# VH-VL binders against E3 SUMO-protein ligase nse2 (nse2), part 35

Target 1, 250 residues: E3 SUMO-protein ligase nse2 (nse2), of Schizosaccharomyces pombe (q4pir3)
Amino acid sequence: MSEAQLKTSLEALSQNLLPGNQNHCSFDFQLKEIDDSIKQVIKCALVAAEIKNNECLDMLDSGIRELLDAKQRLLLMQQSVDTLANKTSENISDFENKSLLDIYTQIFKELIQEYEEKSDYGKYGTQGEYIEFKKTIWHEQNTDGSDFPSMKTFFNVMNTEEQEADEVMVYSATFDNRCPLTLQPIVHPILSTACNHFYEKDAILSLLNPTCVCPVVGCEARLQRSLLKEDEILERRLRRAQEISNLKEA
Key: E = the ipSAE of ESMFold2; O = the ipSAE of OpenDDE; V2 = 0.75 times the mean of E and O plus 0.25 times the DockQ between their complexes.

## First folded at step 21 (VH-VL; framework fv_ontamalimab)

Design v6 (from n6 with heavy chain P53A; at its last look DockQ between E and O 0.14; V2 from the best seeds 0.00; counts 0 for: pae E 16.9 > 2, placed apart)
Fold by OpenDDE, look of step 21:
Structure v6 (fold): chain C 250 residues (1-250), chain A 119 residues (1-119), chain B 112 residues (1-112)
Amino acid sequence: as target 1 above (250 residues)
Amino acid sequence: QVQLVQSGAEVKKPGASVKVSCKASGYTFDDYGIHWVRQAPGQGLEWMGWIDAYNGKTNYAQKVQGRVTMTADTSTSTAYMDLRSLRSDDTAVYYCAREGYRRYTMDVWGQGTTVTVSS
Amino acid sequence: DIVMTQTPLSLSVTPGQPASISCKSSQSLLHSDGKTYLYWYLQKPGQPPQLLIYEVSNRDSGVPDRFSGSGSGTDFTLKISRVEAEDVGIYYCMQDIQLPWTFGQGTKVEIK
């Protein structure tokens, strides 16, 4: 991506972040758009890091956080609908005098409030997309083969004891570049957005069927073709990891 | 808008073959699977099979295995279902459907193609 | 194959009245990932099927609130709180936990 392309991409992203496009689209469509935008932000971040444009990186950081917030809001809306549906199915009589919309609004209000009360680390520090964003920048800025630091280092999380429980989803600092199927270094990665595991593209596609499960030990996530996405950034990271590994063995 | 548009109605004789097309638009074709479902007159829905639009990998229902071939052309964003050795009990409306995003199984359907097998 | 059994096969409902459709599976539709892979489809006259409910109780986009799904394991229910004329059609439950995917027989809903 050229600097000119970066500028164009940034402009496009800024337009997409404007609150006014209440797209009457399905939740899934909106989620997909957000995911695509996040991917674009990460791509832009790579370029911005390469050219050492800190102002651009700051803008992208703000942008991805906004996108993640938007994504979370959508997910909470879905959850609210699901919760409402479950409650209604259990006892319809309990809702005869209440507007379903009012109940939904209350459920959503509680959920969104809980989210808003989270620290920045709680909102973003454990999100795979944000971690990827930070890793992308960090690896571009640190070419000495050092390990990616804890996400806590980015959020000044000194004193709160309560944050230990959320660390389990932190991508282990050790980026395993091996495919869980082939047990070989991945050359062409494909990512499952259902579980955030990645595989050799041809290997996982050869395994794919309408009821297939992630081959990673301990993961039971169902895989769908639409949830398997190629990631150029991931590919670049894997190549870098391989290069570093080769240098260490030499 | 995401849509699937299928080919027109077919009338075939027993023993013949039929090829139904399903043209996709409004989304990246090779990012999704396509399912085929048929419905005999006055009957329920029957799953026939699945194809990965990207690499053409397929999985067929046992009832049609050996007689069905599903294909996908990424250049034209079109899926095809070829059914051979047609029988009278193959008379049905045939649907293509997109494997949905995330939690969806079949979220977008074609309008259906009527295939009539008569002597 | 997982057998999906719907009851009743036909239902005539007065507009504004509730409707309930049962779907039973021969095997549990609870997956190890914690999700239950049951779906409800509506096929309106002369149209292809459309998704109503995914994973037992989640309404698809644009599906009215009068539709609700419930159940667990092998027993599932679709409820319509107030049936409208536009709700006429054949309702199908479906499982996708195991190949082949299988549908219920369908329940025809008509207006009296």
Scores: ipSAE 0.449, ipTM 0.777, lowest interface PAE 1.2, mean pLDDT 86
Fold by ESMFold2, look of step 21:
Parts: sequence; structure tokens; C-alpha cells
Structure v6 (fold): chain C 250 residues (1-250), chain A 119 residues (1-119), chain B 112 residues (1-112)
Amino acid sequence: as target 1 above (250 residues)
Amino acid sequence: QVQLVQSGAEVKKPGASVKVSCKASGYTFDDYGIHWVRQAPGQGLEWMGWIDAYNGKTNYAQKVQGRVTMTADTSTSTAYMDLRSLRSDDTAVYYCAREGYRRYTMDVWGQGTTVTVSS
Amino acid sequence: DIVMTQTPLSLSVTPGQPASISCKSSQSLLHSDGKTYLYWYLQKPGQPPQLLIYEVSNRDSGVPDRFSGSGSGTDFTLKISRVEAEDVGIYYCMQDIQLPWTFGQGTKVEIK
């Protein structure tokens, strides 16, 4: 076997690792199943909240957290494969005497460690599916029109000083949920289920042509209308905050 | 099975109009855009425009702007392309194609509709 | 409009031999999101076009691994490692970074 033949073989292998190759590792089926399961959990939570079954709600909460962890793990595994494929395609000679499995494992270990070091709030409280889960339960159990509380209230991240500061900010100022497109406070929030980011409804719908890339820095998600959901609970909260801010200025 | 089925061949005189249909099946029609691409005899592909099946928003190639109207009927899962003021150089095979949202592509194509414009 | 220029316009290959098609764009296809919006389509005789490669180098589902795409900026290449009889047809590159979306002139691949 000549050096030229070996290099040609390594170049062919590197190309097979790239995304979209039929030999490329794909988790699309598993990610779809997880997303469907999350949707079913939210539907079950609505029913459990309606009949006030708190034991069932606690089980569903644990379940959706596990589903979100599994989803993130699969996304990081895919990111690790893509990272390895890019590195081998750019500098194939750097890899001719190295175990690709060991390199992949190190890439993935670094990514998953960053995720696992997050608090429960950081893992779940910022995720649109989990926020929707909590809002669905809240909406069903609070027919008196009470505002949906901060996601932080569902986790032990608040202390006396932090709680007091958050309460003052909510009652004395507009929520600082700014749209990445308009850079203004969101009035009519809409959620991307592809990447769990929020936008001003009219702004993101105007950007679609027929799809668009998520405008959040570092996000690679491609957006389309079927992946966008309005958030009536957040919209109500944002309007209340604006009313409070207007009264303060008067 | 995802498929797009187009209406049959048309023969038109210059100055007339043609309306080509594209019936979708096997997927949720509202979730995808529909592109229209034409191919003159012996020539390459020319993108004509796009429609968002959900809200009817359109983008047309400048070359056909003002002569084309693209519509979508969600109740029948059918997209339409209406080309007016036909010229002999509009003679072509007209294709509809579905916008594949995860890949930035036209992933499913109709079989094509031959439109012949002759005096 | 972005002009897409393919070379060669026609290519005759011996079965089992490699083929290479070049596509040059009149301006960069690199978007500010870091992705490059270059696609390859195959139109077999008497059929509509079919997607082969998206975003420069990614094969669509069911596309054989003998097809590979590469390139960046304005210069792109589609390679077929071993041409088979079923690969005959016209190959088009396409961009969708800027309206109107445009195709190359096409490269006809035939078997000798």
C-alpha cells in the first residue's frame, strides 16, 4: 500500500463523516420521538392540572426534565460528530495515526460537561418546552387572571435579596425581554420550537422568506411558520408590566 | 408518500393566460413553501417564485414580476401559478417544488406541466 | 442577480471512472450565519430535478456516497468517485442566499 493510496482512503473516510452523508450518524428519528413525547407530556399535564392531581404533575415534571436532558445529549453528540468531521476534512494528515473514537469522545466529554454543570434552572428554566409545560399548568389552575410567575420561582435560585430585587423590577419596570430583531421589548411574543428563542411576532414573521435563520447570535436553527408558537401567557405578563411602567412615569 | 401532482399540458396563444395547479399529498401542506421553476426546451432551470402555503406571502423573480400570481388553497392542498400576458418565450415545462425546511432546499418536485405558447 | 457558471457544460465518462463538475458564483455564497448556501441537483432524462447535495457538501437522504461536494466562497465542486449508468443526466448547481434564486447552466453527464 502506497502513501498516496492511504491518503486517498483517509480523505474518503473524512468525507463520510460530514453532515448529510448517508453514512453520517443521524439522530433525527430519536429527536422527533423526544419532541413528540414532550408534547404528550404537556397534554397530560393539562388534564392532570384540570383534575388537580399533583402527584401526576410531579411525575410529569420529572419526565419532561429527563426528556430535555436526553434531547440535549443527542444534540451534543451530533455537534461532536460534526466537529470531528470538519476537523478531519480540513487537516486529514493530522489524524492519520490517531483514534477517531478517542478524539470524538474528548469533544463530546467537553460539551456534555458544560451542560451537566448547569443548574436545574439553567438546564430547564430557560427551555421553551419546559416554560410551556409550566404555563399550561398555571393557566389551567389560575382562572382568576393572575400573572404567570418568574420561572425562577420554580427552582431554588432565589434568596431574600434576590427575591426582593426581582419583585421590585417586575412592579416598577417593563420586562427586559427584548426581541433579537427589533432590540425592543417584546409586545407580542412568539416562540421558536426549533431553538426555543422568543421574538416579536410581526418582526420574525416578516423575516420569513419562506424560512429564515434564527437571528440569535450563535443559533443555527432554520425557522419556518410551523415551528413558531404564540405565547399568550407571556404576552399578558408583558402587557401588565408595561401598564405598571406607564403608571410609574405618570 | 409525499408527492406533488401537477395539471396537464396547456397550449395557449400569445397574450393569453395559464393557470397551473400543483396538488400536494402525504404531508401537512401548510408547513411548507412551494416554489415554481420553469425550463424552456433544451434550456436550464429558471426560478420563478415562491409562496408560503400558510399565509399566502409570495416572492417573485423580477423577470416575471407583474405577470405572475401564485396562490395556495389549504382546503384542497393545492398551489396555483397564474401567468398572464403570455409570450412565445414562456414556452417551457413548469415545475412546482416543495421547500424543505431543514435543508434550505427544494426537496420534492412535481412531474412538470408543459405550456406551449404559439400563434 | 448572482450568476452561477458551471464547467464543463458536457462531460463524457467511461463507466467506473471519476467525474468532476465545477460551479463558480459571481459573488460569495457565504452567509453571515457561517453557512454557505450552495446546492446540487440532478435531472435524469425525462424526469424533474432531484436534490443531491445541500449546503455545499451534505448528501440528501438516499444519495449514494460516491457523490461528494466541496468548496467555499465562490468556487465549488461536485465529484462522482465512480460514475454509473444511473448517474447520467444534467447536473445543476443552485444558490439561495439572494433572490432571485439562480441555477448554473447545467452539466450534461453521459456514458461513453
Scores: ipSAE 0.000, ipTM 0.385, lowest interface PAE 16.9, mean pLDDT 78
ESMFold2 (binder alone), look of step 21: mean pLDDT 92; pTM 0.924

## First folded at step 23 (VH-VL; framework fv_ontamalimab)

Design w1 (from n6 with heavy chain T105I; at its last look DockQ between E and O 0.00; V2 from the best seeds 0.00; counts 0 for: pae E 7.7 > 2, placed apart)
Fold by ESMFold2, look of step 23:
Structure w1 (fold): chain C 250 residues (1-250), chain A 119 residues (1-119), chain B 112 residues (1-112)
Amino acid sequence: as target 1 above (250 residues)
Amino acid sequence: QVQLVQSGAEVKKPGASVKVSCKASGYTFDDYGIHWVRQAPGQGLEWMGWIDPYNGKTNYAQKVQGRVTMTADTSTSTAYMDLRSLRSDDTAVYYCAREGYRRYIMDVWGQGTTVTVSS
Amino acid sequence: DIVMTQTPLSLSVTPGQPASISCKSSQSLLHSDGKTYLYWYLQKPGQPPQLLIYEVSNRDSGVPDRFSGSGSGTDFTLKISRVEAEDVGIYYCMQDIQLPWTFGQGTKVEIK
């Protein structure tokens, strides 16, 4: 490619990818096909759950994860093109002696590496389509009105590694004993018997008027004072965990 | 070594009271809660209640509420369970157990104290 | 109160063969912190109970890797991949998400 051809190609790419331009360079068709496939997987999961076919459910779980990975890869490829176009429009002369393919490849490599370093929870557990998949299966398998659990339960079901005694001694109560309302460590825990979530006592009591919806994301339980139960044993555990945490920080 | 040593077996008549002791060693006593669990002959385990030795707070199972008093003496590292108005169905082995923060539940158990209630 | 139901209540196992114990709770044992508060205890003959597995699947220190726990929500399983003579006793599941703490009825495991 000559210098004039490179400048022409970069200028055309930059202009066609500017925000607000209806000439959007995208994978719209491929993304639509993936979204339709995900919807079909969810429909199949309902049927597989109804007939209690766990092998099919496992296969569908693997399939939706692969579809989400493919979707993310296409989005990152599109983002890499957009990023290249923005870099080109900012300073076109910096790219006159460089392969556009090499620059694109580096941009994409950095983006895909960040995605691939995510945990399975980070990749799938936060995605609305995967959440819908799990909710569909859960509701079919749990017709007694049980609440849908946290998405984290589907990724941390089993720990097969044996723990050593020294790990047990440094293991503390979870750092995530934070109130969902205050986002601070709970000092005076109060438990909802409607959904088995707990809160900082004064915070949740101040929210009642005279009832409220559980502040945990994705929980729709209705709370009232008669459904809240103080837990003195948990209060002791939280106090001890905080004391141990403070000693480690000193 | 963390250890809980309980008092010896007791034979009581219906209507009497029993006080079981649980002496702790090998750890800081008031840093951990103490649970009491009983097991009737040939039966499963039944949680009776809990005490926080740091502040004396307690929580009792509904079945024994009003008949039980749990106390802790930090100077002797000893927890006590006093069960009053004994009935024949209180015949059981009574265990104390330390609440372990590392595992969130009873991690060290006493050897058990047999209480027999018979007329 | 949360009812914990174990099945079977008794089993005899040929040495070296697997064993499986089911525990079902009347309510979800999932806590708002994302953990599931289900425990397994073993009571060997003439001894107090001893902690075997905490939080569904984590083995206590010194517990052999032939013991594994699994499950979620209300359905839980303890598996012994190869039963040995030292595994004889009564196995209890237990919950501590909601007072009062409750145990299953126990499952007596014997060697044939």
Scores: ipSAE 0.022, ipTM 0.543, lowest interface PAE 7.7, mean pLDDT 79
Fold by OpenDDE, look of step 23:
Structure w1 (fold): chain C 250 residues (1-250), chain A 119 residues (1-119), chain B 112 residues (1-112)
Amino acid sequence: as target 1 above (250 residues)
Amino acid sequence: QVQLVQSGAEVKKPGASVKVSCKASGYTFDDYGIHWVRQAPGQGLEWMGWIDPYNGKTNYAQKVQGRVTMTADTSTSTAYMDLRSLRSDDTAVYYCAREGYRRYIMDVWGQGTTVTVSS
Amino acid sequence: DIVMTQTPLSLSVTPGQPASISCKSSQSLLHSDGKTYLYWYLQKPGQPPQLLIYEVSNRDSGVPDRFSGSGSGTDFTLKISRVEAEDVGIYYCMQDIQLPWTFGQGTKVEIK
């Protein structure tokens, strides 16, 4: 099989990956739609938590899990194609008389089975979107400034071998609500995804030209505008911290 | 260095046939498809067809379907385009081009072969 | 067949000034794999075409950074930030999402 033949076959596979040949939606488009839906679920969860509607929260929990499952299936489909492409590139002769579709199907079957065999914690407990979902609800329900608990708590997991995703920021109860630049309480926070430090929005943006080193002592992270994001949960926590501080001074 | 070297200019009468060659070097010939594109004088580019040298699979543009045959000789790393029943509107520069794998599409071109069809 | 329409068909530019060429396709060039299969070629006088941009916005090797591609779906643009004398030629957009491959009419770029 030539590279040209492989390319044609892989293209055909990609077209057939979408059910019914009618949905000409790209993988990227589908993933975007799912991500947008997840964001909406999280927003709805915040509202449901505010009004203490537990029934709605349960429905939203089920919904986000379904969305994450759908997302994972799409990712595994893409991974299956990539795996097949890599295998064929390594040794084309091994595939000369084989159906690439059959091989793809086998690869995907194995991958999806592996995913389905995971625990709920394995599927969702380490997913950044799900963690964000749970954090959103938890912080709305817990206004005392306490730390968000381990995700294992939500899944009744006693096994210490499973690790949480490192990509999700955990806020400490002892976090400093002062901006490292202004040395004042933060009013409009912005979070660095590069180092998980947060700043007064206007202060850090004024420092960017177009990049800067994180102003936190000891941090060497390079910041740029695309790595800075607003975090509503963080903003709420900072407001609460300020309110508590004001009460103590009164 | 990857190169495609085409045969020389041809002058043909209407109804005749022409066979243009494209010799590849600097890469594994069987691993990459070959496209043929032509350009009439003062006109744009027109895709004619594609061949996979590995298995000889071809796809031709409808406009030249039935009159064109693309072949590849792996022993000499040479692609051929045979165009039959030549017409005046077949007068053009004919290019072979390699289709690269993945991100490289038509990344290497021959120098072109001028075919003139005149009575 | 997918029809590729370029505008303008001719462009005269003062050296150092920017240039912009539009390419529109009769249908979306977005593939199910997430890639958009739009290409830009330059044919310099007396030469075969050469690849400039692949998949909308990726410059081929050796292509200067003054060239940039953008767009999505059916609307695409090639931009030259500062036109140089060596940029003279005919620019073609091309699609390969569906056979037959089709080219735009070409845009002739000249220096004033």
Scores: ipSAE 0.035, ipTM 0.525, lowest interface PAE 3.2, mean pLDDT 85
ESMFold2 (binder alone), look of step 23: mean pLDDT 91; pTM 0.910

Design w2 (from n6 with heavy chain G33A; at its last look DockQ between E and O 0.01; V2 from the best seeds 0.00; counts 0 for: pae E 8.0 > 2, placed apart)
Fold by ESMFold2, look of step 23:
Structure w2 (fold): chain C 250 residues (1-250), chain A 119 residues (1-119), chain B 112 residues (1-112)
Amino acid sequence: as target 1 above (250 residues)
Amino acid sequence: QVQLVQSGAEVKKPGASVKVSCKASGYTFDDYAIHWVRQAPGQGLEWMGWIDPYNGKTNYAQKVQGRVTMTADTSTSTAYMDLRSLRSDDTAVYYCAREGYRRYTMDVWGQGTTVTVSS
Amino acid sequence: DIVMTQTPLSLSVTPGQPASISCKSSQSLLHSDGKTYLYWYLQKPGQPPQLLIYEVSNRDSGVPDRFSGSGSGTDFTLKISRVEAEDVGIYYCMQDIQLPWTFGQGTKVEIK
């Protein structure tokens, strides 16, 4: 396959997987369905917590974990195309006699292996959607105004260096909702759909050039503008939380 | 169309409690906070607190702290305000209001529920 | 708490004439995000309050352009360029920059 044909094929494949592309091979619909399903699971969790149905809460926990796994797999498939395109554009001669499908499959296999080797805390305890699921349940069950605990308390882990390192990576997002770039409380949150981390909107947009690596310690997700989603509902929730914090300081 | 419909008028004696309902329609209920505001006869508006139906978090005005409980039932898209240990100065019209998107404040209001506290 | 003070508390207006309502806050309503969190509500007789103006000067949908808001910091004004019969009611300013959210005392606008 010629250099020109390889570049053309990689560009066409990458275009088919762009967010917002509505051809038949786009993952946008599946990612949206997963996000909508996660929102429904969280809604059901509030109801189940209201009626104190712990069996239902356990089933919803398993369900949101499965949805997050499915979402991560789709994101890694998209990332594998970009990784292949970048590698071949830099060293085209290394790939002249190789099947593109075999190369893609190996890239994806390496990425998915990294994900599947994570602990349950590493897979779910660091994800904003799962954190919100647990926060929703916890606040309904603990109406005395106690602060939401560390995500470690929801996973049966011994005190290990891995667990402490993972908690540090999540700490800035959960402790006081600080942006990993500004180190200040997030005012205008923007979500990375690649890694489900939140940032101050203007800070992360300023870092893109045209992409960047996620600034959360230990996260190596590649961010681009099309993978960032404003969350106006979270913005209002953060404002309410900050208002409460300001009252406690008074 | 977006709408908030509240429960009917209540007459109570001092020391009793009242639970006012606020049923939402025309939008995704748990995406928006619900505020409660009251208005004594011939008087202005007084903010009482809010509930976020998504996570159940609440904040209450200090004046009613300890006497009020705000809840939300996402299965029926209904918010509730339970005010206990009623006094005669709790006589008011009680409104629920939705907190809108993009930092718009209370953008949709219920019709109001008159609560009369008399001996 | 932020005190919101309206003047006048009552206003009697000939139809077609302008009206102006002042609202002063005890603290700046300018937030660190660059926005000013001042709102105007109208409560028509027998009705719940309805949003007129958000963030100082922006009309809510369906609000006629005879309503305009202005001001900054601690001083705000609602103007009605030509008062109509449907404009009667009580006008409130409100802040949501910090808890508790507070309203002005209200300005009753009547047609004479």
Scores: ipSAE 0.018, ipTM 0.523, lowest interface PAE 8.0, mean pLDDT 80
Fold by OpenDDE, look of step 23:
Structure w2 (fold): chain C 250 residues (1-250), chain A 119 residues (1-119), chain B 112 residues (1-112)
Amino acid sequence: as target 1 above (250 residues)
Amino acid sequence: QVQLVQSGAEVKKPGASVKVSCKASGYTFDDYAIHWVRQAPGQGLEWMGWIDPYNGKTNYAQKVQGRVTMTADTSTSTAYMDLRSLRSDDTAVYYCAREGYRRYTMDVWGQGTTVTVSS
Amino acid sequence: DIVMTQTPLSLSVTPGQPASISCKSSQSLLHSDGKTYLYWYLQKPGQPPQLLIYEVSNRDSGVPDRFSGSGSGTDFTLKISRVEAEDVGIYYCMQDIQLPWTFGQGTKVEIK
């Protein structure tokens, strides 16, 4: 296979293996769809928890895990293509008599195997979306103001060596219900998916030009309109927090 | 498929106004800012401004400030750029572009609209 | 305004040979979030610009691996390892760290 043929094959492989590579947004679109589905599952979980439907909660738990697996597979596919491309760029002569598809398949196989060999805690316990899912259910079931337990509790993990991913900040029931911009209780919350901080909707939107830095002290995340999402769960928590505050003042 | 389709070419006289449309499809229109960029013949790219379709918030480049109005119709997923008091140096291809998710830049572009200002 | 300066403004390359374009900004493009908001666009003849690289070194979807971006602060480089006929066009660097967004002058890449 000539260098030109190899290059063409690699490009073709990338286009065929990654959904929507012909569309600048196809891969991202698929990821977004998965993310939206995950959000929907979390929303459903809140409702299921409210009505104490444990069977439904179990189904939703399975569902979110499947979605996370699907998301991970997509990411690993991308990583596999990138790895292949990098290797090819480093030494194209090494690939002249090899099937790029076979090499890709091998790379992907190794990556997916590594993922599959992880414990459930390793797969899901450290994922921000799953943590949010569990927190949503737990807070609905536990209204006494107690703290959310360690994720390890949900996976019966006794080994203290596994740590939760520090990268995902999930708001807790003890969060400040005041907007960092207005310094007032939030009436209409909007959540940053970049840093998981939340704000008064109109306040943060007014700050965007077209981007801004998160106004939370110590946070340096750049915000974009597309990264700001309304969150019904958050709204509910804020309402509850306000109600509790009002009761304490009464 | 994500795409932006712009209106056709325009020929205008000096002092007139032009309104270019940009119809979006394949994504949630309200979730992404729309930018406008123009390119004079044989020249580089010039950023004009942006609009957030969600709330109608805009920011314009100083060079076109006072003469440009960007609007968005969420019901039709269409962005509009209105440029007034046209002059010869406004002759350009005008592009709309979407600000990409987590890219903070223009990832999808319209095909462009040629606006010619001549006496 | 941040001034973006590209060099060279024109480049003629033999197919299969590498190409390199420099972009310098009058101010640092490093954001407080640790990212550098420098972008590369390619405008092929008769087409709108298309995103090639975002944040200095990230290839956009569908962009071939022969394209690579590097740099930091105020100095950036776009490299094409092996120029192909389809790579003909005008390349632009752009910043969005400060309004207004500004582009380089453009670098015209042609095939010899």
Scores: ipSAE 0.530, ipTM 0.805, lowest interface PAE 0.9, mean pLDDT 86
ESMFold2 (binder alone), look of step 23: mean pLDDT 93; pTM 0.936

